# Ledger of designs, part 129: VHH binders against Flagellar brake protein YcgR (ycgR)

Target 1, 263 residues: Flagellar brake protein YcgR (ycgR), of Thauera aminoaromatica (c4kar8)
Amino acid sequence: MAELSTPSPASPAPLDGGRGDELEKFTLRGARQILQLLQDLITHRGLITAHTGGGHSFMTAVLKVDEERGRVVLDPSPDPQANRRALAAPRLTCVTQLDGIRIQFPLVGLGEGQDKGRPALFAPLPAEMLRLQRREFYRLQVPLAHELSCLLKAEDLARKPVEVSARVIDIGAGGVAVVVPTGAAEFVIGGTLPACRLALPDGEPIELDLEVRNLNRQTQRNGTEQLRVGLRFAALPRAADTRIQRYIFKTERALNAKARGGL
Short names: E, the ipSAE of ESMFold2; O, the ipSAE of OpenDDE; V2, 0.75 times the mean of E and O plus 0.25 times the DockQ between their complexes.

## First folded at step 17 (VHH)

Design LD102 (from DX1 with L100T D104E I110Y; framework vhh_7pa5_2; at its last look DockQ between E and O 0.52; V2 from the best seeds 0.71)
Fold by ESMFold2-Fast, scan of step 17:
Structure LD102 (fold): chain B 263 residues (1-263), chain A 121 residues (1-121)
Amino acid sequence: as target 1 above (263 residues)
Amino acid sequence: QVQLVESGGGMVQPGGSLRLSCAASGFTFSTYAMSWVRRAPGKGPEWVSYISPLGGSTDYADSVKGRFTISRDNAKNTLYLQMNSLKPEDTALYYCARDTDLWESGRFDYWGQGTQVTVSS
């Protein structure tokens, strides 16, 4: 199953809360859909990273769905401290991935006890579950050798139009992250950058409207500052979406092939 | 491809201790519940102990409860059975077995070859 994809080197982190408005369309709330998805996790032996807050997490699994009592039976941690932290937490954020599908859901009201003499953690069935195809959440770290750039159409501090060629750091189905020198342009979260041009290796630049989602100031080792800008594709034509997905797929496949000792 | 290899058996006196190991390969060990099952001479198999995939839940047959401890090291793909206060009636071939269900033990799809435990004077 992961033959065409580079395995994640670390346990998955929860998706940004600031993306809640974009993730609503991928949220399941039907009781039957939730039960089916939980059963799929059991059938396919999906391991779950449960985040308890404060940077703490532990590995668990759904061992059983108890439909009669409306609860899940979870594997406790062999570390008693992890279990105590989980029980004290107001909620767990559970993250897992199966066959390129990212699944994330909250559990509230965690308890401990025994089922048929076996220690277990129990939680009510989640009221909602996020189900994302890899393409909706996946961000390809762009190889430096590809020299991927995006020509941004923005404004300077005097509100004068300026064009900035920004290096693309990562790319996904929903947007890109770019790096620009501090002071090159003024960016405002929620602001729109019209008619920007994304240069992909396999053709003419793609003209895109981008929305600023986040800003992160970074200091380089030589003391110079740069700005990392997260940009959402405001409206993406099917042809552009196809080209971006093709680039992501080809690049990931090539990186996976190199990882198998070809180079 | 799937292999389970037991070790650590031997001869001990009543009241002695042994630690059994099972080296697993050919599958993602951490996603399976595991059990120990024993077979005494001339008798059928008896389930001894269960451990959940991440090791947070364990269970034991009444005959060994309080004396045996099951554990696992998922980083090393190894299952263990610590056997204390051994009795002559514990004499058996001990098998490492892979459970087909995550929670209801008793249905196994792969077994090791077994390791002999003999408890005698």
Scores: ipSAE 0.730, ipTM 0.887, lowest interface PAE 0.8, mean pLDDT 86
Fold by OpenDDE, look of step 18:
Structure LD102 (fold): chain B 263 residues (1-263), chain A 121 residues (1-121)
Amino acid sequence: as target 1 above (263 residues)
Amino acid sequence: QVQLVESGGGMVQPGGSLRLSCAASGFTFSTYAMSWVRRAPGKGPEWVSYISPLGGSTDYADSVKGRFTISRDNAKNTLYLQMNSLKPEDTALYYCARDTDLWESGRFDYWGQGTQVTVSS
């Protein structure tokens, strides 16, 4: 009577894998991007809540970015006890908001010292910064001067394949809105447009699949009717996502600088 | 509109003390570095002291180091300068100034009208 060893039930794979991938999309790891974001925090005078662990936190600010030494200069707390806790902590979790976007980043290797005779806290530049843009809902209005375009592979009324060059009017992490001449192609909500090409200013067009999500007829001031097509990225390679995010970030920064009277 | 209003100046004898105040309005006070600057008769402006937005970092000119203390109350939008062991050389119009940069000193975008400090026997 051979005792059939019942196979031990495979421990369910931790569901945490999917949330990690989504978080990765919002994580900046590029040195230049990190430096820029830190500089933006300085420029916008963003206050930071620094968590030291154990339920303790203190308010700070990035006072300076020292690129030569690869460190950030932080405003010490006026509370000496908070500074002691910060220095004893193996890691600070810094949380702030810039332009309505939550920013989170770790600092490791905090030390105290002086720069030009002024007391300060110092930390190496963060290796990563999380920018939690509600990506799904944020759409950057594309400046007309950028002339972003998307080559759409669609069908006409006769179901004949047609290529339509569409102007991109807004872009987000999840998709684009484009304008096309009325009658240029037939679009069906929920339909997929395969192997389209999104042209960004920074290089070669990105090939991607697009899903039609919205159709709106718009009449221009000149009386010309156009079709606004909302498109979702159906499958976006990681490299393409990074490029799109970089473009959005750079453009937003430029627009904000202009709005503030900056050149 | 950004406003800085200094107060607390006066006449004191050498060795005396004064406390200057600067009431700030029209901006988020807690996000700016602030400085005291003074102008003596016939002299150019002299930077006196610096304080960081949260008050954790301070700096002083060598001429006032050990005698003056800069502080701030962000809840009250007020900057302070405690001046001890005053000398005739400290006689000046004292200005509250908003620093343009959070760390680099010497650039100011707004000033108050100033408060007069006179140290004389």
Scores: ipSAE 0.882, ipTM 0.954, lowest interface PAE 0.5, mean pLDDT 89
Fold by ESMFold2, look of step 18:
Structure LD102 (fold): chain B 263 residues (1-263), chain A 121 residues (1-121)
Amino acid sequence: as target 1 above (263 residues)
Amino acid sequence: QVQLVESGGGMVQPGGSLRLSCAASGFTFSTYAMSWVRRAPGKGPEWVSYISPLGGSTDYADSVKGRFTISRDNAKNTLYLQMNSLKPEDTALYYCARDTDLWESGRFDYWGQGTQVTVSS
């Protein structure tokens, strides 16, 4: 009989570049902090997705930190094309997650060579590393039964105000993704939607400003067309943040209990 | 619990070939560098070959370079050693060993029972 195939895991994507100002408080720049975090990746055997641009990536690992030479030693890909793309790239964006901690860092100046006859990829130590707790990057897929919604204060084609009730499909600390019928309103990437209302189950809707980050037209299995709108929280009051995190935590616990079959 | 099970050994004449396999279980195979180590009769262990966790880097003892090829299949949790142009001095018990270090071989925390390779006429 044929062996059962295991699906390949999806490569984790880098965080959105438009989050740079928001992420500065989580950015490590001290030399000793960076060395320790790289050593932690080695100790915990963290596998790293290295993005080379153009939608390409490959799996790697930090094999050694060479403090004397000020460089990291990376596991080359067994795929020669991946190695060629990496060496041609002006920058690698490395992404990994260890025990709920997301780690992201750039490598510049990647080269190939040998260390004591053993081939590897080499790069200078990164100048910065992001270290984020799960809550800072995680996006909960909202169960359909929750019917979580967000009232969007948008404009039609004639720039007249319209209100659109949008279903929330995922939610995290930094924003939501919603779906609306195609043509319900005009959305512009980079545009701000003021005074929107996010409805959570446990209280009054939260009033907040949203920024449009992406737009994707989608066709459902039944042929229905809709627009997926990625929205960033522009200014999130602490009380609103607390309610969102509480919703995520409680929903996640409920989903995990159901997955164990204990419901 | 960690298990490493070697297979594929046997008797061959000088110049022959064998392919060793090592089935790994009880740990995340793809996050460990792996080595083959051999022990000839009356001698201590000798490192033979290294492969990095994702398989992009390999290395060999001088005595086997050009004749042996290490490889791994991380989807099947299996390590391999293709041995060609075998010589009588390759006669040994061959072990699949888990490296404690990702880059510098030399210390192994787990290895299997070994598989015997005998090269004689």
Scores: ipSAE 0.656, ipTM 0.873, lowest interface PAE 1.1, mean pLDDT 87
ESMFold2 (binder alone), look of step 18: mean pLDDT 88; pTM 0.885

Design LD103 (from DX1 with L100E D101G G106R R107Y I110Y; framework vhh_7pa5_2)
Fold by ESMFold2-Fast, scan of step 17:
Structure LD103 (fold): chain B 263 residues (1-263), chain A 121 residues (1-121)
Amino acid sequence: as target 1 above (263 residues)
Amino acid sequence: QVQLVESGGGMVQPGGSLRLSCAASGFTFSTYAMSWVRRAPGKGPEWVSYISPLGGSTDYADSVKGRFTISRDNAKNTLYLQMNSLKPEDTALYYCARDEGLWDSRYFDYWGQGTQVTVSS
């Protein structure tokens, strides 16, 4: 056979599992998050490199999500040997990317058959998906119209508790940047602000702990001083992570649709 | 600029064979499902065959099943239709079409100019 396996020029290696606690922050486990990400792969025609073990891989794609049967429909390889290896494997490790965001997920229990008379591979929906964004390059600039705010619980110069409503200027998977008037509260890099409340447009404020990462004092043109504070999400619950990711995705889609629509 | 250019049509006797090709450019070919659609004289368009983005899944109209084989070479951005055991009723203009639709639908957003296949004794 001239072609023994489906050619994969990318064949990206799976990410190192030894950093489990670091990767946990980027792992999606909500059923709706997983379904939405799989639909995004379909909509954006994401090609997937599926690693079957033993150094073998093949290219596939998610063709549809069958919610009633709780499974994905995958494009089989045109190479029968690649399909045989995949079906024999206890697990596929699937790797892809969307707009520079690396996505990785396992598929267990692969089967073959037909969907509406067409050959297909089937697998149960993954229980988790890793969504690793390159943090140094991307943060969503929060539209001013969203009036997104975070109520910070901090201390003033006299060590008295103070609450500061800060405007969120950008948001990412790992944290937010906010602006506060200079002198409204004291911040220490590496310090934790407990039980802060992030107000998203839909639903109740999210209660979360924030770690201070950076501070930048700015003097505005009108002479008003403000402090830009970079804050990292600490101990982010699954429900909170789901809502934040949904907000980011929904806002990105709306901005992209507006740009594509023109008028 | 999306372009689809068909070739390989011609005249053939009943029982003969032809191989159609479609050269695709202006988009990432490997991410789109592709179809062949034909139009016979005096009739509307008839879907003939489908191939998934990576080529692992194919489908055929009942009228051509067992006689035609669709395939693709994603490295060359080329779609093929191998036509065997041709019949006079296969006479038509054959179009390469890009399938924008989801797995459960067919929506063709770009078509080629077509290549003529004539089956006659």
Scores: ipSAE 0.536, ipTM 0.853, lowest interface PAE 2.1, mean pLDDT 84

Design LD46 (from DX1 with L100I; framework vhh_7pa5_2; at its last look DockQ between E and O 0.56; V2 from the best seeds 0.70)
Fold by ESMFold2-Fast, scan of step 17:
Structure LD46 (fold): chain B 263 residues (1-263), chain A 121 residues (1-121)
Amino acid sequence: as target 1 above (263 residues)
Amino acid sequence: QVQLVESGGGMVQPGGSLRLSCAASGFTFSTYAMSWVRRAPGKGPEWVSYISPLGGSTDYADSVKGRFTISRDNAKNTLYLQMNSLKPEDTALYYCARDIDLWDSGRFDIWGQGTQVTVSS
């Protein structure tokens, strides 16, 4: 089949608060946007995993938005213990996926009662909702034939500036993974590499700042060692984001067409 | 493609019990609220019971409350109605029905063919 990086499925595990600034651009805070997204969950029947803390969770759904009372009506668990745990929790972290879009939001002040004579859980409308599209976690595995490279501005072991041309092995909206020869430069997780240059097909190299997210040393079959470096785009300009997304989209379509026998 | 198939009906004496089943196929069963609706000969449909998508909320018509129990097994795509202390007035064709709305139930888009329940001495 086509050489594409398979997207990680939306995990029911909550995204952490340490990414707050990075996730702010995907966070909805407007009352109307929140109401519209909750109604979308109802219309498209989105099931929700509600995390109550301590590794505990249960399945629920938004059954109704009660705009007059400013609350959501939630499906209780058929397990009474799960409901007791939820009611005792200071906060629920709700995670769902709707057609490849990850949605996450907190619910605070959970209560129980009746609506139309039916048992239900109630919570005030959330003050914020995270809406994260597939593009934000999708990684395209870069075809070797594209010879995609990124010129890294890093430091050697003596802390002197060094430029390393690294091969890009995968790319997404949030960053790239590259390979460099072991010992070519010093990388530290959380370190910033300023003014690196990403060479995409068509047009000038993109100048961007990269943050080191992970490191993985591997020995190849021929005995040579290489370092795989995961790099996050820092404050990517809109024009650069558009060019990267265009490359990803075009390459994915071309690989899919090739896998389907040139369709 | 979308189908609901009821089973478990039959003839019982007053005070008897029956368990109805409804096998769902062709849709994501766990995302829909479901209802049981019955129709006696020559009468309009009477809503009997409701269950929310995950099964945490149930509701019953006053005529069956305390005697009937609705439940679902989402892993098996199956809806159930446990009927206890059956009365002659429970005699009807019983349908499982897919609710259009998750909470404001009462409108249905898919119905089974029904299973006959007859309570007589």
Scores: ipSAE 0.736, ipTM 0.890, lowest interface PAE 0.9, mean pLDDT 86
Fold by OpenDDE, look of step 19:
Structure LD46 (fold): chain B 263 residues (1-263), chain A 121 residues (1-121)
Amino acid sequence: as target 1 above (263 residues)
Amino acid sequence: QVQLVESGGGMVQPGGSLRLSCAASGFTFSTYAMSWVRRAPGKGPEWVSYISPLGGSTDYADSVKGRFTISRDNAKNTLYLQMNSLKPEDTALYYCARDIDLWDSGRFDIWGQGTQVTVSS
C-alpha cells in the first residue's frame, strides 16, 4: 500500500522581485490601515494559515490587537511541535482570506507568553499587509488536459524573425507564463513581442502584444532544458480581456468541481 | 439554527469525576471562542472556563483551576469539560456558551439549555 504522500502544500512562491511594482499597489503600509485590516480579521473571525518555512504551517487566528504595545495576539496551535517551529522561525508568512480577497502578511519576532493569564503567541504588528484582489493577481494553472498555446513572434540570435509555438502554463488577467524550447528565440526582459496569438478553446486566437517580464531556465525531469517566459499583456482589447476572464472562470469552476468529486 | 446542546451531567460523590460535552450546530464552530458557565442554586452565573477557537489558549476560574480541563474537537463541533476532584460547591447547572469576542471573556450570545451536575455524599 504505497502511502500516497499528500503533496506538501506548495510554499507560496516567493513573490518574484519583478512583481514588486504591481504588488506595491496592493500592499498596505500605513499603521492605521494595518490596524483596521487586523481588526477586520478579528471581526470576521478569519482563520489564518501561518507558514513557518520548510513546508510547515499551522492554523491560527488573530485574537486581539494590542495597539498600546504594538503587537498582535495569536491563537497558539494545539500542537506543541507547531508552536516550537513557529517560535524558531525567523519569519511567519500568514495567509488568510477576507470577503474572497487573499490577505498575506509577514510576522517577525514571534514570542510566547501570557495575556491575562491565558497562553498566547505574540508578534509585533506587521509592517505591511498584502491585499490581493483575485481579479488582478490570480493566475490559473492551465490544466495539461486543456492545453493553451501562444504563438510568439520573436527574434533569434541573428535578429531574424521567428515564430515560436509556446505552451501556456499559467494565465491571469495581466498576462501568461509560457514554456519554450531553449534556443528557440531570444527574449529580452522589458522587450515587446508584437502581434502574438493566444489560442483559447472558445474561438479564434486573440492577437495581442506581449511584454517579457521574466525569464527562467528550467530543467525537466528528463534532463531537457526549457525556458519559462513570463509575459505581460501590453495591450489587451476589452473583448479579449473578457474572453480571458471567462476562460479562467470556467476552468476554475471545472477544476473545483472535479476536486469535489463531482466528475 | 444555531444551537448548543450540553450532556454528561449527573450525580457524583465528592472527589468524583464527570465529563461534560457540548454539541454545536448551525455555525462555524472552529472560528468561535467557547466558554463554560455554571449557575448554582440561588446564585448568579459564574464563568468557569474559556477556550480559544483553535484550542491553543485556555483559561479557568480560580475555583476550578487545576481540577477542570476544557478542550474542543473542531472536527466534531464539540466542546468538552473534564471535571475532576468534584466538590459539593461545584453543584450547578452547567452551560455551554459561545463567546462574542475571541479574547475578551464574559460576553456570550448563544447558550445551551444546560446540564445538571450534582455533587453530594
Scores: ipSAE 0.886, ipTM 0.954, lowest interface PAE 0.5, mean pLDDT 89
Fold by ESMFold2, look of step 18:
Structure LD46 (fold): chain B 263 residues (1-263), chain A 121 residues (1-121)
Amino acid sequence: as target 1 above (263 residues)
Amino acid sequence: QVQLVESGGGMVQPGGSLRLSCAASGFTFSTYAMSWVRRAPGKGPEWVSYISPLGGSTDYADSVKGRFTISRDNAKNTLYLQMNSLKPEDTALYYCARDIDLWDSGRFDIWGQGTQVTVSS
């Protein structure tokens, strides 16, 4: 084995924009909370990935929070091109981690200047900061050998009931992603699929309602099209949640043990 | 253990150049601002130069602006000071210092042993 398949607990890349409604409850908007979180980043020396768009990013840090002027002081890049891209961007998406907690926040109105003759980048304090525990953003990539599946109770084009067995490709606390052949059923973003059945290895399938959150078409090498369907758990009883978390934990532990034994 | 080790000092004639190095170990170098500080004979410590954690911001004492250049290589955990157009008043023991603050104040918690720079005819 040459590489690990287990995803990292935190990521420098921004979270998917399709989760915006779900993430609102983890968004801080209070001025004192934002100031304290920024100060915590300074105290713990958090390094920040600042995304400027177009797949470009640079490393930075919050050097100071200037409460009197309502701004943050950022470490410029030693690469002048990165600084020019940052200053041209309509906003930066900043991503970092503080003690296992993922933090993401926008900065708008970035400018260059000096503070007591010392050059830096400046921006107004962010109006919001996203703070997520690992559980709220982590998705396990399901090993192919597990053949984890979900029986979807959906409808065809004529609005007639159909059942589709879909392979689960990732799973987390809030939902799953599955693949199905295109045309197997009609899916509508925002639509609810009642009484679906998620098959876990440790017992009887879990009956749950799923909400369609995203759809992505994929074409296989043989020309066959399939559809990736992102599904949110609508309401998840504690017992079902416990079984899902146990599956994730057990699988992650097994993958980590295999990786270490394969060194 | 946490330590800073300076090197590259020596004797040089006025107008000459030297490059100082500071090897850092035992801590995450890239998350700290760093400074050079010098102590001339009969004088107290004088701040010389500052560099931000990722290297994007530098600052210098007026007495060395245009002649000295601070830099860092975070992949090698090394801080540098390139000193050009040296003058007799630059004669001092030069220390690298780990800055507790990221931007202002100049409070230092860890110092190296220093490296001697002597500029004379």
Scores: ipSAE 0.666, ipTM 0.875, lowest interface PAE 1.1, mean pLDDT 86
ESMFold2 (binder alone), look of step 18: mean pLDDT 86; pTM 0.865
OpenDDE, look of step 18: ipSAE 0.882; ipTM 0.954
ESMFold2, look of step 19: ipSAE 0.614; ipTM 0.859
ESMFold2 (binder alone), look of step 19: mean pLDDT 87; pTM 0.876

Design LD70 (framework vhh_7pa5_2)
Fold by ESMFold2-Fast, scan of step 17:
Structure LD70 (fold): chain B 263 residues (1-263), chain A 120 residues (1-120)
Amino acid sequence: as target 1 above (263 residues)
Amino acid sequence: QVQLVESGGGMVQPGGSLRLSCAASGFTFSTYAMSWVRRAPGKGPEWVSYISPLGGSTDYADSVKGRFTISRDNAKNTLYLQMNSLKPEDTALYYCARDLDLWDSRFDIWGQGTQVTVSS
């Protein structure tokens, strides 16, 4: 999809706009918090990717918050068709980044006009804004050499308890993605796997409850089927959170050092 | 490190045209509004034209409206001023300026300027 040329890199696809249970704790609804975040965006000159639906988007920026009229003032697109799509859209999904923090918010009721004699787009202040620190949305691709595993407590196809050692392929602050052979266990989206054990390189395995969030059937190049399972940390003790975050930071630092010294 | 370098000036007869360019470096060009400002011999600076960060909003001094067009290419970090129907009164040193105030034209960085001379 064509977007305006801009040096602002990597505008990731919109996340489910705060509807997801996982995203609720990162959603700001306080009027003061929303106003402060918009002002931070203006102060740091954050560029925004505005998604208008149908796969269309354009680059914009918040030029001003008009508190008296309860609205934001946005830079129009130099492409008139992008502006027409935006004005016709029932809502915009705005995505931006501020100092490593992902920010996403809806705008409803977009209009056009002039502010101080200059063309502008206007929208009411958003009722909610998603604010994710890098650690919350970042997923570390686990190096194969680490042989990271998670012992899952699940049910087999006959609904009998089974323990499956699954390879961890990525890890973040909110969960892990693992791979298991197809048929090793039955997984249901929304189901809970209690008292699973995550083995990090240093220290004892971490005991934690996992919730199944997504399932992806994969056929390997050799014809072997495997299942990719996305798992959310349902109840994470502070000590476990600290160990997981430490592993992520240490591993990313090592990977960045290796990339800079690349052979 | 922050630099603005103007080019494209020259001598032209009344009714002619010129296109000025300004190459920006040392800052994130696409996040700043930009303006063109000119200074004629023996006169103070005169604001000429404005363009918003993404280029969706432009503005012009009454003296140049309908004759000049401001544009920008954020991928190339370049600002342009297309000048048509030039008049002797347009003779000036033209500066590219970084605009801190999105509405009120407050400048913190200026280029060295490019000379435009309109004479028979």
Scores: ipSAE 0.388, ipTM 0.774, lowest interface PAE 3.0, mean pLDDT 84

